# VH-VL binders against q9umr5, part 14

Target 1, 268 residues: q9umr5
Amino acid sequence: SYKPVIVVHGLFDSSYSFRHLLEYINETHPGTVVTVLDLFDGRESLRPLWEQVQGFREAVVPIMAKAPQGVHLICYSQGGLVCRALLSVMDDHNVDSFISLSSPQMGQYGDTDYLKWLFPTSMRSNLYRICYSPWGQEFSICNYWHDPHHDDLYLNASSFLALINGERDHPNATVWRKNFLRVGHLVLIGGPDDGVITPWQSSFFGFYDANETVLEMEEQLVYLRDSFGLKTLLARGAIVRCPMAGISHTAWHSNRTLYETCIEPWLS

## First folded at step 11 (VH-VL)

Design ya71
Fold by OpenDDE, second read of step 12:
Structure ya71 (fold): chain C 268 residues (1-268), chain A 123 residues (1-123), chain B 112 residues (1-112)
Amino acid sequence: as target 1 above (268 residues)
Amino acid sequence: QVQLVQSGAEVKKPGSSVKVSCKASGGTFSDYAISWVRQAPGQGLEYLGEIIPIFGTANYNEKFKGRVTITADKSTSTAYMELSSLRSEDTAVYYCARTQYDILTGYSDFDYWGQGTMVTVSS
Amino acid sequence: DVVMTQSPLSLPVTLGQPASISCRSSQSLVWSHGNTFLNWFQQRPGQSPRRLIYKVSNRDSGVPDRFSGSGSGTDFTLKISRVEAEDVGVYYCMQGTHEPYTFGQGTKLEIK
């Protein structure tokens, strides 16, 4: 039998968005138990990510317990960060494949319609004033806002991304790294035509430097320092990068070609 | 000057489906979410779900999941609510309502409502 | 789901007299960022609901100052300082903090 699949949605999302993915999984891996977690749907997805991590943890623990052979995680957009944090805080998870589906793994610094919708009176260049305040950090989107021009504020005020990245020292960094390294494979999916994740390379742990030049994963300090295990995972062949062009952000979970190429191989 | 104009009354048989429309005007459609609420005759208000047009994402009350589908057409500034497998208990006036999202000020729930659409389910 | 409990369910009032409606939520409606999404709606006979109050105490445009909202946490109140004939209808509280969003049972305000 196939390992159970757990799906975690993104910002302002719900299980409904994954109806096609469920169909694909059922067709290619019949009998697979797929659980799309209907937690923090819609407006609730604006809650602090640590709160979401706790809620999702409570939901996945019993699923994992019933699947001693292991489970697969498919985590979309903001959900990818939730899942990474989840795997960092769980010392007993049994995740075989962690599939990060167009997730801003190294953060977000976009000025897209998505951002304008959330902050209609703000530009990305000024969002640090909001997001790096204690009040701003009560919103999920600010938990992974990564302003390359205000690194000090990011490092000191980010209550989520900076911590799970190990960019700011904290007492649990070593343990979180150990826990995260329990994952069998880290499958990173994203693409240049996403239109929301900015830069799109964030889905592959790439990100802007101070001049807004996009650097690759291997050039990031978190990789170089192996602060949460990326270097280690890469060294043991546990990281899979699956870029795909021509896919908009809202289509990653509903594209058959993407599924067959980037998701299906890791559900066995 | 915001207005939500809904489609006309419907009479349906049990087991069939109904699709109600809600056309928004007087604002930017993509800046808002459209929620659906129903009210059975002589009863209170019940939330069905919402659509966020800019994302194309819909969120539903668990009670109606599997039967309700909410969609939006940005080109016509129109939201739709489709309810399938209709039952007599689904007889109600269905309302659409607008929600404005703004993290700085907090979202504003249901500040404008449509005129309602009566859906009658009878054999 | 969050249960919204209104009291009273029937409210007969003499013209010119004040009215008060209570709404209690089964859990706190306060977000971690401090906002409380508690709304009050008025539904006149044969009409759509109309929002009177949002986020506990803010009046919508065009709403007479006779209406006021107050409360915090789980306890909220809508007050009408002087009831007028046009105030006849059903009043609903609604929480927009927790999914799914839920309404109170409604309070039917009538003139004695």
Scores: ipSAE 0.674, ipTM 0.870, lowest interface PAE 1.1, mean pLDDT 95

## First folded at step 13 (VH-VL)

Design kb2
Fold by ESMFold2, fold request of step 14:
Structure kb2 (fold): chain C 268 residues (1-268), chain A 122 residues (1-122), chain B 112 residues (1-112)
Amino acid sequence: as target 1 above (268 residues)
Amino acid sequence: QVQLVQSGAEVKKPGSSVKVSCKASGGTFSTYAISWVRQAPGQGLEYLGYIIPIFGTANYNEKFKGRVTITADKSTSTAYMELSSLRSEDTAVYYCARVDYDEYGSYGMDVWGQGTMVTVSS
Amino acid sequence: DVVMTQSPLSLPVTLGQPASISCRSSQSLVWRDGNTYLNWFQQRPGQSPRRLIYKVSDRDSGVPDRFSGSGSGTDFTLKISRVEAEDVGVYYCMQGYHWPYTFGQGTKLEIK
């Protein structure tokens, strides 16, 4: 009776990371078909995001076709951007709940735990130099890097985030918006102790202005212009915001309280 | 004042592997793209791939995918290129080169290593 | 792959005279940021390549004023206003627009 669940992983990740989430779903929603997609694992998660979107699209099509009543997406970290693009490019997706688990939906401007252990000092002020170039855009991190101090470079060079946000003109923008708006619910999950997503409010479509002051979703141009459907979804009552403190980036899919509070209610 | 110093010439048999090193000095390493380019005797230049060391992974030319592995060790500021299943047609000089950057971005390979001759015979 | 075509492939020049090398790409090299990712390299005999020009016309540090680049879209030119003995070598154009990045075939400059 429960809709199938498709899980899309994040950067430097693999399907094994979600074993606890699978246990929680089995306990509360017995009989649910859960598929954790085993694509672009580990270092392959750094391939261009459009390449990843194409690969995940091919994997989800048969799952969605087998479940005409709909499916749910649980998409972690970078995987939440892959899933949002899937909702835009698929003319006939049947996603009810899109659960965005600590995903950098408005971009990333900060060091990851990976960068901190390699370089004790922050490198975020320099990364735009390689990211907003042909060499950098061949890597997923650069596809959603959003330097608030170089917004003109971001808007001009981004191959992915500026496009799916409707921040740069694109011939498919109207179709992508229509497709995205077919989602039943958008469930946004994240919190201040994540430690990787920067600002953490990116998981809720918040982001820095030029002074590094965080503006919330409703203050963003992409919301105000409804460029890909956020304003329409909010007016429809389809956006759920579920912040939770005390959870580090690698613990979102292995915290039972988070699951019960933020995920479980949406797995009809 | 950046320098790229490569490992010495290699003579290899067909079917074996070679690993060429490229040590960077006099500048930053982790955020530059380090490229590998080869030149067969009397021929032009051919791009193998590149790595951005902070990401820890490489982008490969499809022509060489499956045989070439590009890595970096940030602690020693050294990039590596390994080519496996060597054939006589892989005889070439192998160069490393870094892609520059400034306050406006990255534009091309401004510093080149001295080259490493790899000879595949018999 | 973006194909880079140079002409001429062999360029004998009298010392002190001008030289001009053409490079044509199979598609526009204007990247989405508005920059044109076209480089020129010089390879002297027995040496590694050296970058001369980036962004079509920007001269690299230490490159003499006699070298200049021009062009737009798909057509680019490297000029040497007055060829000197040290300019002997092979010149390559390269696109950094679309992966895999590719080089022209090379133009061998020789003194007559």
Scores: ipSAE 0.622, ipTM 0.843, lowest interface PAE 2.0, mean pLDDT 90
Fold by OpenDDE, fold request of step 14:
Order: C-alpha cells, then sequence, then structure tokens
Structure kb2 (fold): chain C 268 residues (1-268), chain A 122 residues (1-122), chain B 112 residues (1-112)
C-alpha cells in the first residue's frame, strides 16, 4: 500500500483548498490515506508558529505511529515552515518525502500585488519596527519576516525562522539538525510567477542580500555552515528542486501539471 | 498629535455583549498595535489583548476564554473591542491605547483613549 | 503569567519631598533585542493612564524631569525628586515582554 500523505495548509488557508490535490492523489495513487489537517485555519493561521508546530505535532504523531513504513508531508506556503520546524523538533518522525510547496523557507520580504493589502510597498520597509518586537512576534507573519536591511534585528528578534535556520545559537541546534536529517527527501517547489512569496527563490532557500540581490541556496550562510543540514542533504542527493513558471501562489495545490511533475513522483 | 477617541458609556444586562470603538486620528494606524486594557472600579489595570491592524488579527489574554473579540477597520482607522457573555465582574472602564515604535522597535502604550465605562447590571 | 510586584502600595508624601516606588518582575524583562520592556504609568484621579517612562528610564515628551526611572533585569524604580500636588494619583509599572502583558498592583501617591 501507499504511504499516508499528510497535508499542512498555508496562511489564511484551510483544508478545503486542497480538494483538487486530494483528487489527484486518489486518481494516481488509489488507496492512499490522505489527511489534510484542519488546524489553525483562516485567521488562526496568524498564531505564533511554535504554537502551530505543537498543534500539528499532536495531530501527526498518531498518523505516524500507524504508518511504520513512513509518511509523506505536503506543506503549502507558511505550512512549509511549520513542517520544517516539526521535523526539527521530532526525534522520532518517519517522514519519507517532505514536499515544500511554495514555502518562504528563507523568509518573506514581499510587497507583491496579492499581498499588497498586507505588505504594501510603503510599509514593507517599516514592518521591521513592529515585527522585531515582542508584540509582533506573537504573529506568524513576523516569525518569518526577514528584512535584509535589518539583519541584526532579524537575527536577534526572530522567534522562529532564525532558530530553525540555526542562524542564532540555541541549545537545541545540534539535535534539531539531527532530527531534520531523518527526512528521506526534501522536495522544494516554487516559481517566478508565484506573486506572493518574495523573493520567489525563498522557496528554494534563496534570499536577498543587503542590496536586495537574490543569492541562491549554496551562497547562504545556513548552507555554508550546514546549520540545519541543507549541505548534508544536498550531498547525499536528498534535495529535489522543482521550479515551475506560470503558476500563481493559489494554484500550486490545484495545478495538474505541477502535481504530475513535482509532487506525484515523490508519493511512492 | 495622535489621539484616540472612544465610544460612549454602555449599560448592559448580564449575558449580553458590548462593542466599544476606538478611533485614531493624527497619525498612521495600520502598523501600530492597538491595545485594550480595562480597570474595574477602584482596581488595577488588566490587559485584554491587542491588534496590529495591518494583520487583521488580535492577540488575546486567555483569561477571557474567547469572550473578547478585537477588530480593526483600516479605512476608518478604528479599532473595536467586543466582550460577550457579560458578567457583573466585567463592569469597568475600558481603554484603548496605541503601542508606539521608533527606528529601534516598539516600546509600549504611549497614547490612551479617554476610556469607556461599561456597566453590567441586572 | 509574569507577576509585577510594586512597593509600597500606599505612598503618603509631603509636598516638596522625594518619592520612590519599587517594581519587581517575576521574570527578566530583557528581550533578545537588548531592550528592557518596562513602563511606568501615571493615573491621576478621574483620568486615563499616562505613560511616564518607557524602556526603564526614557521619559515621554512633556514628562517633567523630576520623574526618573532606573533598574535592570527584574528590579526597577520610579523616583520623583520633588513631589508636587499634581503628582497625586496611582502609579503602575507594566511589563511588555511576556504575553500576556501585566501591570503592577499600583501605588497610590497622596499628599500628607
Amino acid sequence: as target 1 above (268 residues)
Amino acid sequence: QVQLVQSGAEVKKPGSSVKVSCKASGGTFSTYAISWVRQAPGQGLEYLGYIIPIFGTANYNEKFKGRVTITADKSTSTAYMELSSLRSEDTAVYYCARVDYDEYGSYGMDVWGQGTMVTVSS
Amino acid sequence: DVVMTQSPLSLPVTLGQPASISCRSSQSLVWRDGNTYLNWFQQRPGQSPRRLIYKVSDRDSGVPDRFSGSGSGTDFTLKISRVEAEDVGVYYCMQGYHWPYTFGQGTKLEIK
């Protein structure tokens, strides 16, 4: 039988958004038990990411226990960060494929049209003032807000991203790295026409430098230092990069071509 | 200068709900946190929760067990606090306050509304 | 929750004399950014609270220099060098680090 698939949704999202993905999986892999976790939906997705990690952990533990052969994770947008953290804190997870579906893995510094209401250009440069404070860090968006012009504030104030990246020292860094490295494959999916993830290369662990020049994964300090295992995963052939153009942010989980090309191969 | 103007006094029955408004003027609204604090007669200050309007969601004190709802309308620069299932113990002056920040971060509540008296009585 | 403990709770003072209020937090208020999120508020009778001090020692605009804040970590002090009649009211310390944010019990300053 096929390994169970666990799906984690994104910001302002819900399990309903994945109805097409469920259909595709059922068609191509009949008998697969797919669980779309209905936690922290809608506005509740703005809860602190560590709180979300704990909630999702409680939900996935029973599923993993019933699947000794392993499970697959499909984690969309903000959910990709939740899943990465989940795999970092769980010393006994049995995840075969971790599919990061258009996730801001290296953070967000966006002002796209889709999120203009949330991140208007005029406010993007000032969001660090509230996000890098106790008040702001109570919201998920601020937990992975990565202002390239205020890297010092990011490193010091980030309650989530800087920690799971190993960019700020903490007593669990070695253990989290070990745990995360238990994953069979890390499948990174994203594309230039996403319109939300900014920069879109963040889905592939690329990000802005201080001049807002996008650097690739291999140029990032987290990779060079292997702070959470990216270099190790790449070396053993465990990282898969699947970029695709022409897909908007809200279509990553519903596009059939994307599913067949980037998701389906890793559900076996 | 920034000002916060709250809605008028309310008298409510137990079990009902009350919604207090807080309108900001003289400054930006979306990126500042708006806090709600209450004070029972002759008592101290209690933090209810706060909202960052640009995010559209509030952080709540769990003590209120989901009875408090804080919202914001960016178009009118107005924050709202709704308290449901009112009890006599909810009788208090309710304040809104702006959480300020500078180039180095946020520091606290620098501007307060005039307060709204909410009386819960049978 | 973080407990903020003020002392004294009642503070009778003679006009022109100094006053001192202590505030202790059950946890450190030094955040990872290096700032200490301790505030002092004044509430005059029949008025809304007014912030006097933020970040332990920084005065808000319009606050007389006779008010000063000091301290670090978990121990803080508000001092009034020369108490005036307009200083009558209740003073609160507040921590803005650990959610939920909490206030001290308040110190009632009165003129003898």
Scores: ipSAE 0.791, ipTM 0.900, lowest interface PAE 0.8, mean pLDDT 94
Fold by ESMFold2, fold request of step 14:
Structure kb2 (fold): chain C 268 residues (1-268), chain A 122 residues (1-122), chain B 112 residues (1-112)
Amino acid sequence: as target 1 above (268 residues)
Amino acid sequence: QVQLVQSGAEVKKPGSSVKVSCKASGGTFSTYAISWVRQAPGQGLEYLGYIIPIFGTANYNEKFKGRVTITADKSTSTAYMELSSLRSEDTAVYYCARVDYDEYGSYGMDVWGQGTMVTVSS
Amino acid sequence: DVVMTQSPLSLPVTLGQPASISCRSSQSLVWRDGNTYLNWFQQRPGQSPRRLIYKVSDRDSGVPDRFSGSGSGTDFTLKISRVEAEDVGVYYCMQGYHWPYTFGQGTKLEIK
C-alpha cells in the first residue's frame, strides 16, 4: 500500500519519456498508482510557467483529494520548477516526497552541448536582453533564465523564479512559504555530467555569483534569509541531497541505479 | 543600419493560404523578437503574433490561432508568417517588425518592414 | 485583452499650433520591472508605422523634440508643441504590458 505518485515532465518533453521510471516503480512498489501528467507536451512546454502551473494544479487536485494520506511528486527538469510552484500556491496540497530530478531550481545560465540550438554558447550572455522583457517572459525558459551578470534585471523582470524563490517582494510570499513548508521531504537529484542544467548545482539550489563561482545552497541569500523555507526544511532534516555522476540530462528517469539509490527510498 | 525587407504583394482566392517573408539584415537575428502586425484598408493595427527565433516557436494572438503560423530560419535571418483559410476580411497590409533591445533590455518595435499587401478576392 | 482607447479619432490642426492626443488603457501598464510599456507610433500616408515614443516619454532616435509623451497608470498623452506639415498621418498608442499587445484605434491628424 503505497502513496500515489504524480510525475511532471520537462521542456520539449512528454509523458512517454517516463516509461522506464514507471517500470521501476512497478517492480519495487507493486500496486502504486502512478500518474504521468500529459499536459503542455512538446512546444506547449514553452508556454508561460504560471499558465503551466495552473493547468497542472487542476490535474493534481482530484488525485490529492482521493489520497488524504498523501502523494509523492517526481518532477523532471523544468517540471521541478512547476512542482515547487504548486507546493507554494496550493493551500491544500498533501505532498510527502517532492523528488526534484535534475531541475534548474536556482535558474539556468547555460550552455548545453546536447541542446545547442536552444542555448548556444555565444548567446547566453545576450539572452537577458529579450528574456527580461514582456516579450521574453511569455516563454518558459525566460521565466527561469538567471543571468548572474544582470541580477538587477533578473530581480525586476522575472515573472516566476524570482517570485517562487522569494527574491522579489510580493503579497503572497508569507502564504507561499507556509504552503511549501508542508512538504514532508525535498529530495534533490542531479549531477556534474548532466550537460544541460547550468550550473548543474542549480538542481541543489546552488548557483553562480557575479564571477561565475558556484555558491552552494547554504551560501545563497534565499537560504540565509529563509525566504521560502529552505533553511527551515534543512534544520528539520527534510532535505535529501542525492548527487550522481555519469548521468546525462535525458537519462535521469531511465537509470536503474539512480532510481534505486535516490528515488526508491522515498516512495513510502 | 538594420532593415526588414518583406516579400511582394499577393492576390489570393478565399480559402487559400499566403506566406509572407521578412528578411532581416545588419545584425543578430536569433535573439530578437520578430512581430507580425496587420492593417486592413482604412483600419487600425492588429497584432498577430511574434517569434523569438532561438526558441523556434511563436506566441500567437488567440484570435488567429489555428490559422496563423509564424516561423523563422536562422540561417537566412528570415521570418515567415502564413495565414490559411483566407477570407475577404483578411485583405490587409501585413507588417513585420523587430523588437529592439540594448544592454538593459527590450522596449518595443523600432524597425518595421515595408509591408506586404495581401488581397483576398473572388 | 487590454483595451486601448484614443481620443480624438480625427484631429484637424492649424499649422504651428499645438496638438494633443489622449490614450487610455483598461488597466495599468506598469510592468513588474517598473517600466510602463506604452508606445506611440506615427504612420504617414502610404508609409509603415514609425515609433516616436517608448516607455511613455522616451523619444526614439531622430524624433523631433516637438513630440513629447506623458502620463501614468492608465492615462497617456502625446503632444506636438508646434504642428508641421510633415506631421500629417495617423497616430497609434500601443501597450506592451500584457499579451496580446494591443493598439489604440488611431488618431488621424490633418492640417486644417
Scores: ipSAE 0.605, ipTM 0.827, lowest interface PAE 2.0, mean pLDDT 89

Design kb2
Fold by OpenDDE, fold request of step 14:
Structure kb2 (fold): chain C 268 residues (1-268), chain A 122 residues (1-122), chain B 112 residues (1-112)
Amino acid sequence: as target 1 above (268 residues)
Amino acid sequence: QVQLVQSGAEVKKPGSSVKVSCKASGGTFSTYAISWVRQAPGQGLEYLGYIIPIFGTANYNEKFKGRVTITADKSTSTAYMELSSLRSEDTAVYYCARVDYDEYGSYGMDVWGQGTMVTVSS
Amino acid sequence: DVVMTQSPLSLPVTLGQPASISCRSSQSLVWRDGNTYLNWFQQRPGQSPRRLIYKVSDRDSGVPDRFSGSGSGTDFTLKISRVEAEDVGVYYCMQGYHWPYTFGQGTKLEIK
């Protein structure tokens, strides 16, 4: 039988967004138990990410316990960060494939048409003011806001991303790295036409430098220092990168071609 | 100069709801958090919650979660606080306040509304 | 929740004399950015609260220099070097670090 699939949604999202994905999985892998976690939906997705991690952890633990052979995670957008954190804090997870579906794994700094109301370009340069504060860090968006022009503030103020990245020292860094490395495969999915994840390379652990030049994963300090295990995962062939053009952010979970090319191979 | 102007006094029956408005003028609205604080007669200050308008949702004090709804209309630079299932102990002056920030990490409620008296009485 | 404890709760002062209000937090208010999120507010009778001090010791614009804030970690003090008649009111400390943000009980300053 196929391993259970756990799906974690993104910002302002719900289980409804994954109806096509469920259809595809059922069609191609009949009998697969797919659980779309209905937690922190809609505006509740703005709750602090650590709070979400705790909630999702409580939900996935029973599922994992009933699946001794392992499970697959499909984590969309903001959900990808939640899942990465889950795998970092859980010392006994049994995740085979962690599929990061268009997630801002290295953070967000920018806006798209879809998120203009949330991240207007005119405000992007000033969002650090509120985000890198106690007030802002009570919101998930700020937990992975990564302003390349205010790196010091990011490193100090980020309550989530900087920690799970191991960019800021903390007593659990070694253990989290060990836990994360339990994953079988890390499947990174994203593309240039996403329109939301900014830069889109963030889905592949790329990100802006101080000049807003996009650097790839292998150029990032978190990789070079192997702070949370990226370098180790890559070395053992556990990282899969699946870029795809022509996919908008809201279509990653509903595009059949994307599913067949980037998701389905890792559900077997 | 930034100003916050609140709606007028309210008299409500127990079990009813009240919605107080807070209109901002003289500055930007979307990126500044708007806080709601109340003060019962002769008592201290109690923090209800705050909203960052661009995010569209508020952070609530759990004490009031389920009864307090804080919203914001960016187009009118107006924040709202609605309190449902009113009780006599909800009788208080309700304040909105802007949470400021600067390059040095200065944060706090620097501008306050004039307050809105809400009286809950049978 | 973080408890903010002020002392005294009542502060009668003679005009021209100094005043001092203490505020203690049950947890450190030093955030990871190095700032300490402690504020002092003044509320004159019949008025809205007014922020006097932020980040422990920084004065808001228009606040007389006779007001000063000090402290660190969990212990803070608001001082008025020379109390004036207009200083009558209730003073609150507030922490803006740990949600939910909380106020002290308030200190009522009166003129003897």
Scores: ipSAE 0.856, ipTM 0.921, lowest interface PAE 0.7, mean pLDDT 94
Fold by ESMFold2, look of step 13:
Structure kb2 (fold): chain C 268 residues (1-268), chain A 122 residues (1-122), chain B 112 residues (1-112)
Amino acid sequence: as target 1 above (268 residues)
Amino acid sequence: QVQLVQSGAEVKKPGSSVKVSCKASGGTFSTYAISWVRQAPGQGLEYLGYIIPIFGTANYNEKFKGRVTITADKSTSTAYMELSSLRSEDTAVYYCARVDYDEYGSYGMDVWGQGTMVTVSS
Amino acid sequence: DVVMTQSPLSLPVTLGQPASISCRSSQSLVWRDGNTYLNWFQQRPGQSPRRLIYKVSDRDSGVPDRFSGSGSGTDFTLKISRVEAEDVGVYYCMQGYHWPYTFGQGTKLEIK
């Protein structure tokens, strides 16, 4: 039988967005128990990410307990950051495949195509002023806002991303790295036509330097220092990169070709 | 520079609702945190919540959650606070205030509206 | 919630004399960015609050230099070196460290 699958949604999202993904799993892996976590829906997805991590942790514990041979995570957009934090804080997680579906793993700096009212190009240069403050850090988008032109503010103010990346010193860094490294596979999915994740390479742990030139995962300090285990995972052959062009941000969980190519092989 | 102008005084019956407006001028509205603070007669200051208009949602003081709704209209640079199920204890001056914003960050409420007196009486 | 405790609650002062208002928080107000989010506000009779001091000791623009703030961690003080008639009102400290942000009870400064 197949390992249970746990699905975690993204910003401004809900469990109903995944009905097509559920259909695909049922067709290819009949009998698989799939749970789409129905927490922090809609505007509740703007609650602080550590609150979301705590809530999702409470929801996944019984599922993992009933599946001692392991579970899979499919985590979409902001949900991929929630899931990565879960893997860090849970001493006894039993996740085999962590499938990161177009998630801003190195952070977000703008919206290039579709959500200009949320991330207007003219506004991205100013968001650091509120995001890197107590008022802004009460909202999830600011927890992973990553302004490449204000790295010192990011490093000091981030309550979430700088911590789970090991970019700011904290007492749990070594334990979180150990916990994250218990994952069996890290499956990174995204593409250049996403239109929301900026840069889209953030889904593959790439990000801008100060000149807005994208450095790929292997050129990032967090990789080179192996701060949370990326270099170790790559050396084990545990990182799978599955880029796919032609898919917009809202279509990742409803594209059959994407499912068959990038997701299905990892749902053992 | 930045100014916050609030709607006029209201007299309301218990059980009804009130909606106070706060129009901003002279600055960028969508990325400021707009706070709501009240002061009952002869009493101190109490924080209700705040909104960052670009995110379209507010952070509420749990004490008022379920009765207070804070919204913003970016096209008119106006924030709103609505308090429902009014009681006589809700009689207060309601202020909006902007959290300051410079090239280095945000530190606290530097610009205040003139206040809106809301009187709840039967 | 972080509790902010002011003393005294009533402060009669002779014109030209110094005044001192203390504010204690139930926990440290040093935020992760290294700033201490402690503010002081003045509310003159019939007016909206006005920010005097932010980050413990930084005076807002247009605030006279007779106002000064000091303190660290959990204990803070607002001082007026020479009280003037225009200083009559209620003074509040506020923490911006942990939501919900909270005010002290207020200190009413009176001339007598």
Scores: ipSAE 0.665, ipTM 0.849, lowest interface PAE 1.7, mean pLDDT 90
Fold by OpenDDE, fold request of step 14:
Structure kb2 (fold): chain C 268 residues (1-268), chain A 122 residues (1-122), chain B 112 residues (1-112)
Amino acid sequence: as target 1 above (268 residues)
Amino acid sequence: QVQLVQSGAEVKKPGSSVKVSCKASGGTFSTYAISWVRQAPGQGLEYLGYIIPIFGTANYNEKFKGRVTITADKSTSTAYMELSSLRSEDTAVYYCARVDYDEYGSYGMDVWGQGTMVTVSS
Amino acid sequence: DVVMTQSPLSLPVTLGQPASISCRSSQSLVWRDGNTYLNWFQQRPGQSPRRLIYKVSDRDSGVPDRFSGSGSGTDFTLKISRVEAEDVGVYYCMQGYHWPYTFGQGTKLEIK
């Protein structure tokens, strides 16, 4: 039998968004038990990410317990960060494939058409002022806001991303790394036409330097220092990168070609 | 200079709802948090919640158990606070305030509205 | 929730004399960014609160230099070097670090 699949949604999202994905899984892997976690939907997805991590943890623990052979995670957008944190804090998870579906794994510094209403260019440059404060860190968006021009503020103020990345020292860094490394495969999915994740390479642990030049994963300090295990995972062949063009952010979970190419191979 | 102008006094029956508005002028609205604080007669200050308009969602004091709803209209630079299931204990002056920030981060409420008296009586 | 404790709650002062208000927080107000999120507010009779001090010791624009804030961690003090008639009102400390943000009980400053 196929391993159970757990799905975690993204910002302003709900379980309804994954109806096509469920259909694809059912057709190609009949009998698969798929659970789309309906927590922190809609505006509730703006709750602090650590709060979300705790909620999702409570939901996945019983699922994992019933699946001793392991489970697969499909985590979309913001959900990808939630899942990475889950795998970091859980010392007994049994995740075989962690599929990060267009997630801002290295953070967000948005300036795209899709988020212009939220992050116009003029606002993007100033969002650090409120995000890197107690006031802003009560919102999930600020928990992974990564301003490349204010790295000092990011490192000091980020309540979530800087911690799970091991960019800021904390007493659980070693343990979290150990826990995360329990994953069988890390499948990174994203693409240049996403329109939301900024830069889109964030889905592959790439990100801006101080000049807003995008550097790849292997050039990132978190990789070079192996702060949470990326270098180790890559070395043992556990990282899969699946870029795809022509897919908008809201279509990653509802594109058949993407599913067959990037998701399906890892659901066995 | 930035000013916050609130709606007028309200008299409400127990069990009803009240919605207070707070219009900002003279500055940027979207990136600043708008806080709501109330003060019962002769009492201290109590924080209800705050909204960052660009995010469209507020952070609430759980003490109010979901009775408070804070919203913002960026097009009119107006924040709203709605309190439902009103009780006599909700009788208070309700204030909106802007949360200021600098290059080092956000650090508090620098501009306050004039306050809105809400009286709950049978 | 973080408890803010002010002392005294009533402060009668002679004009021209100094005044001091203490505020203690049940938890440290030093955030990871290095800032301490302690504010002082003044509320004159019949008026809205007015922020006097932020980040423990920084004065807002227009605040007279006779007002000063000090302290660290969990213990803070607001001082008025020479009390004036216009200083009558209630003073509140407030922490802006731990949600939900909380105020002290208030200190009522009156002229003797």
Scores: ipSAE 0.844, ipTM 0.916, lowest interface PAE 0.7, mean pLDDT 94

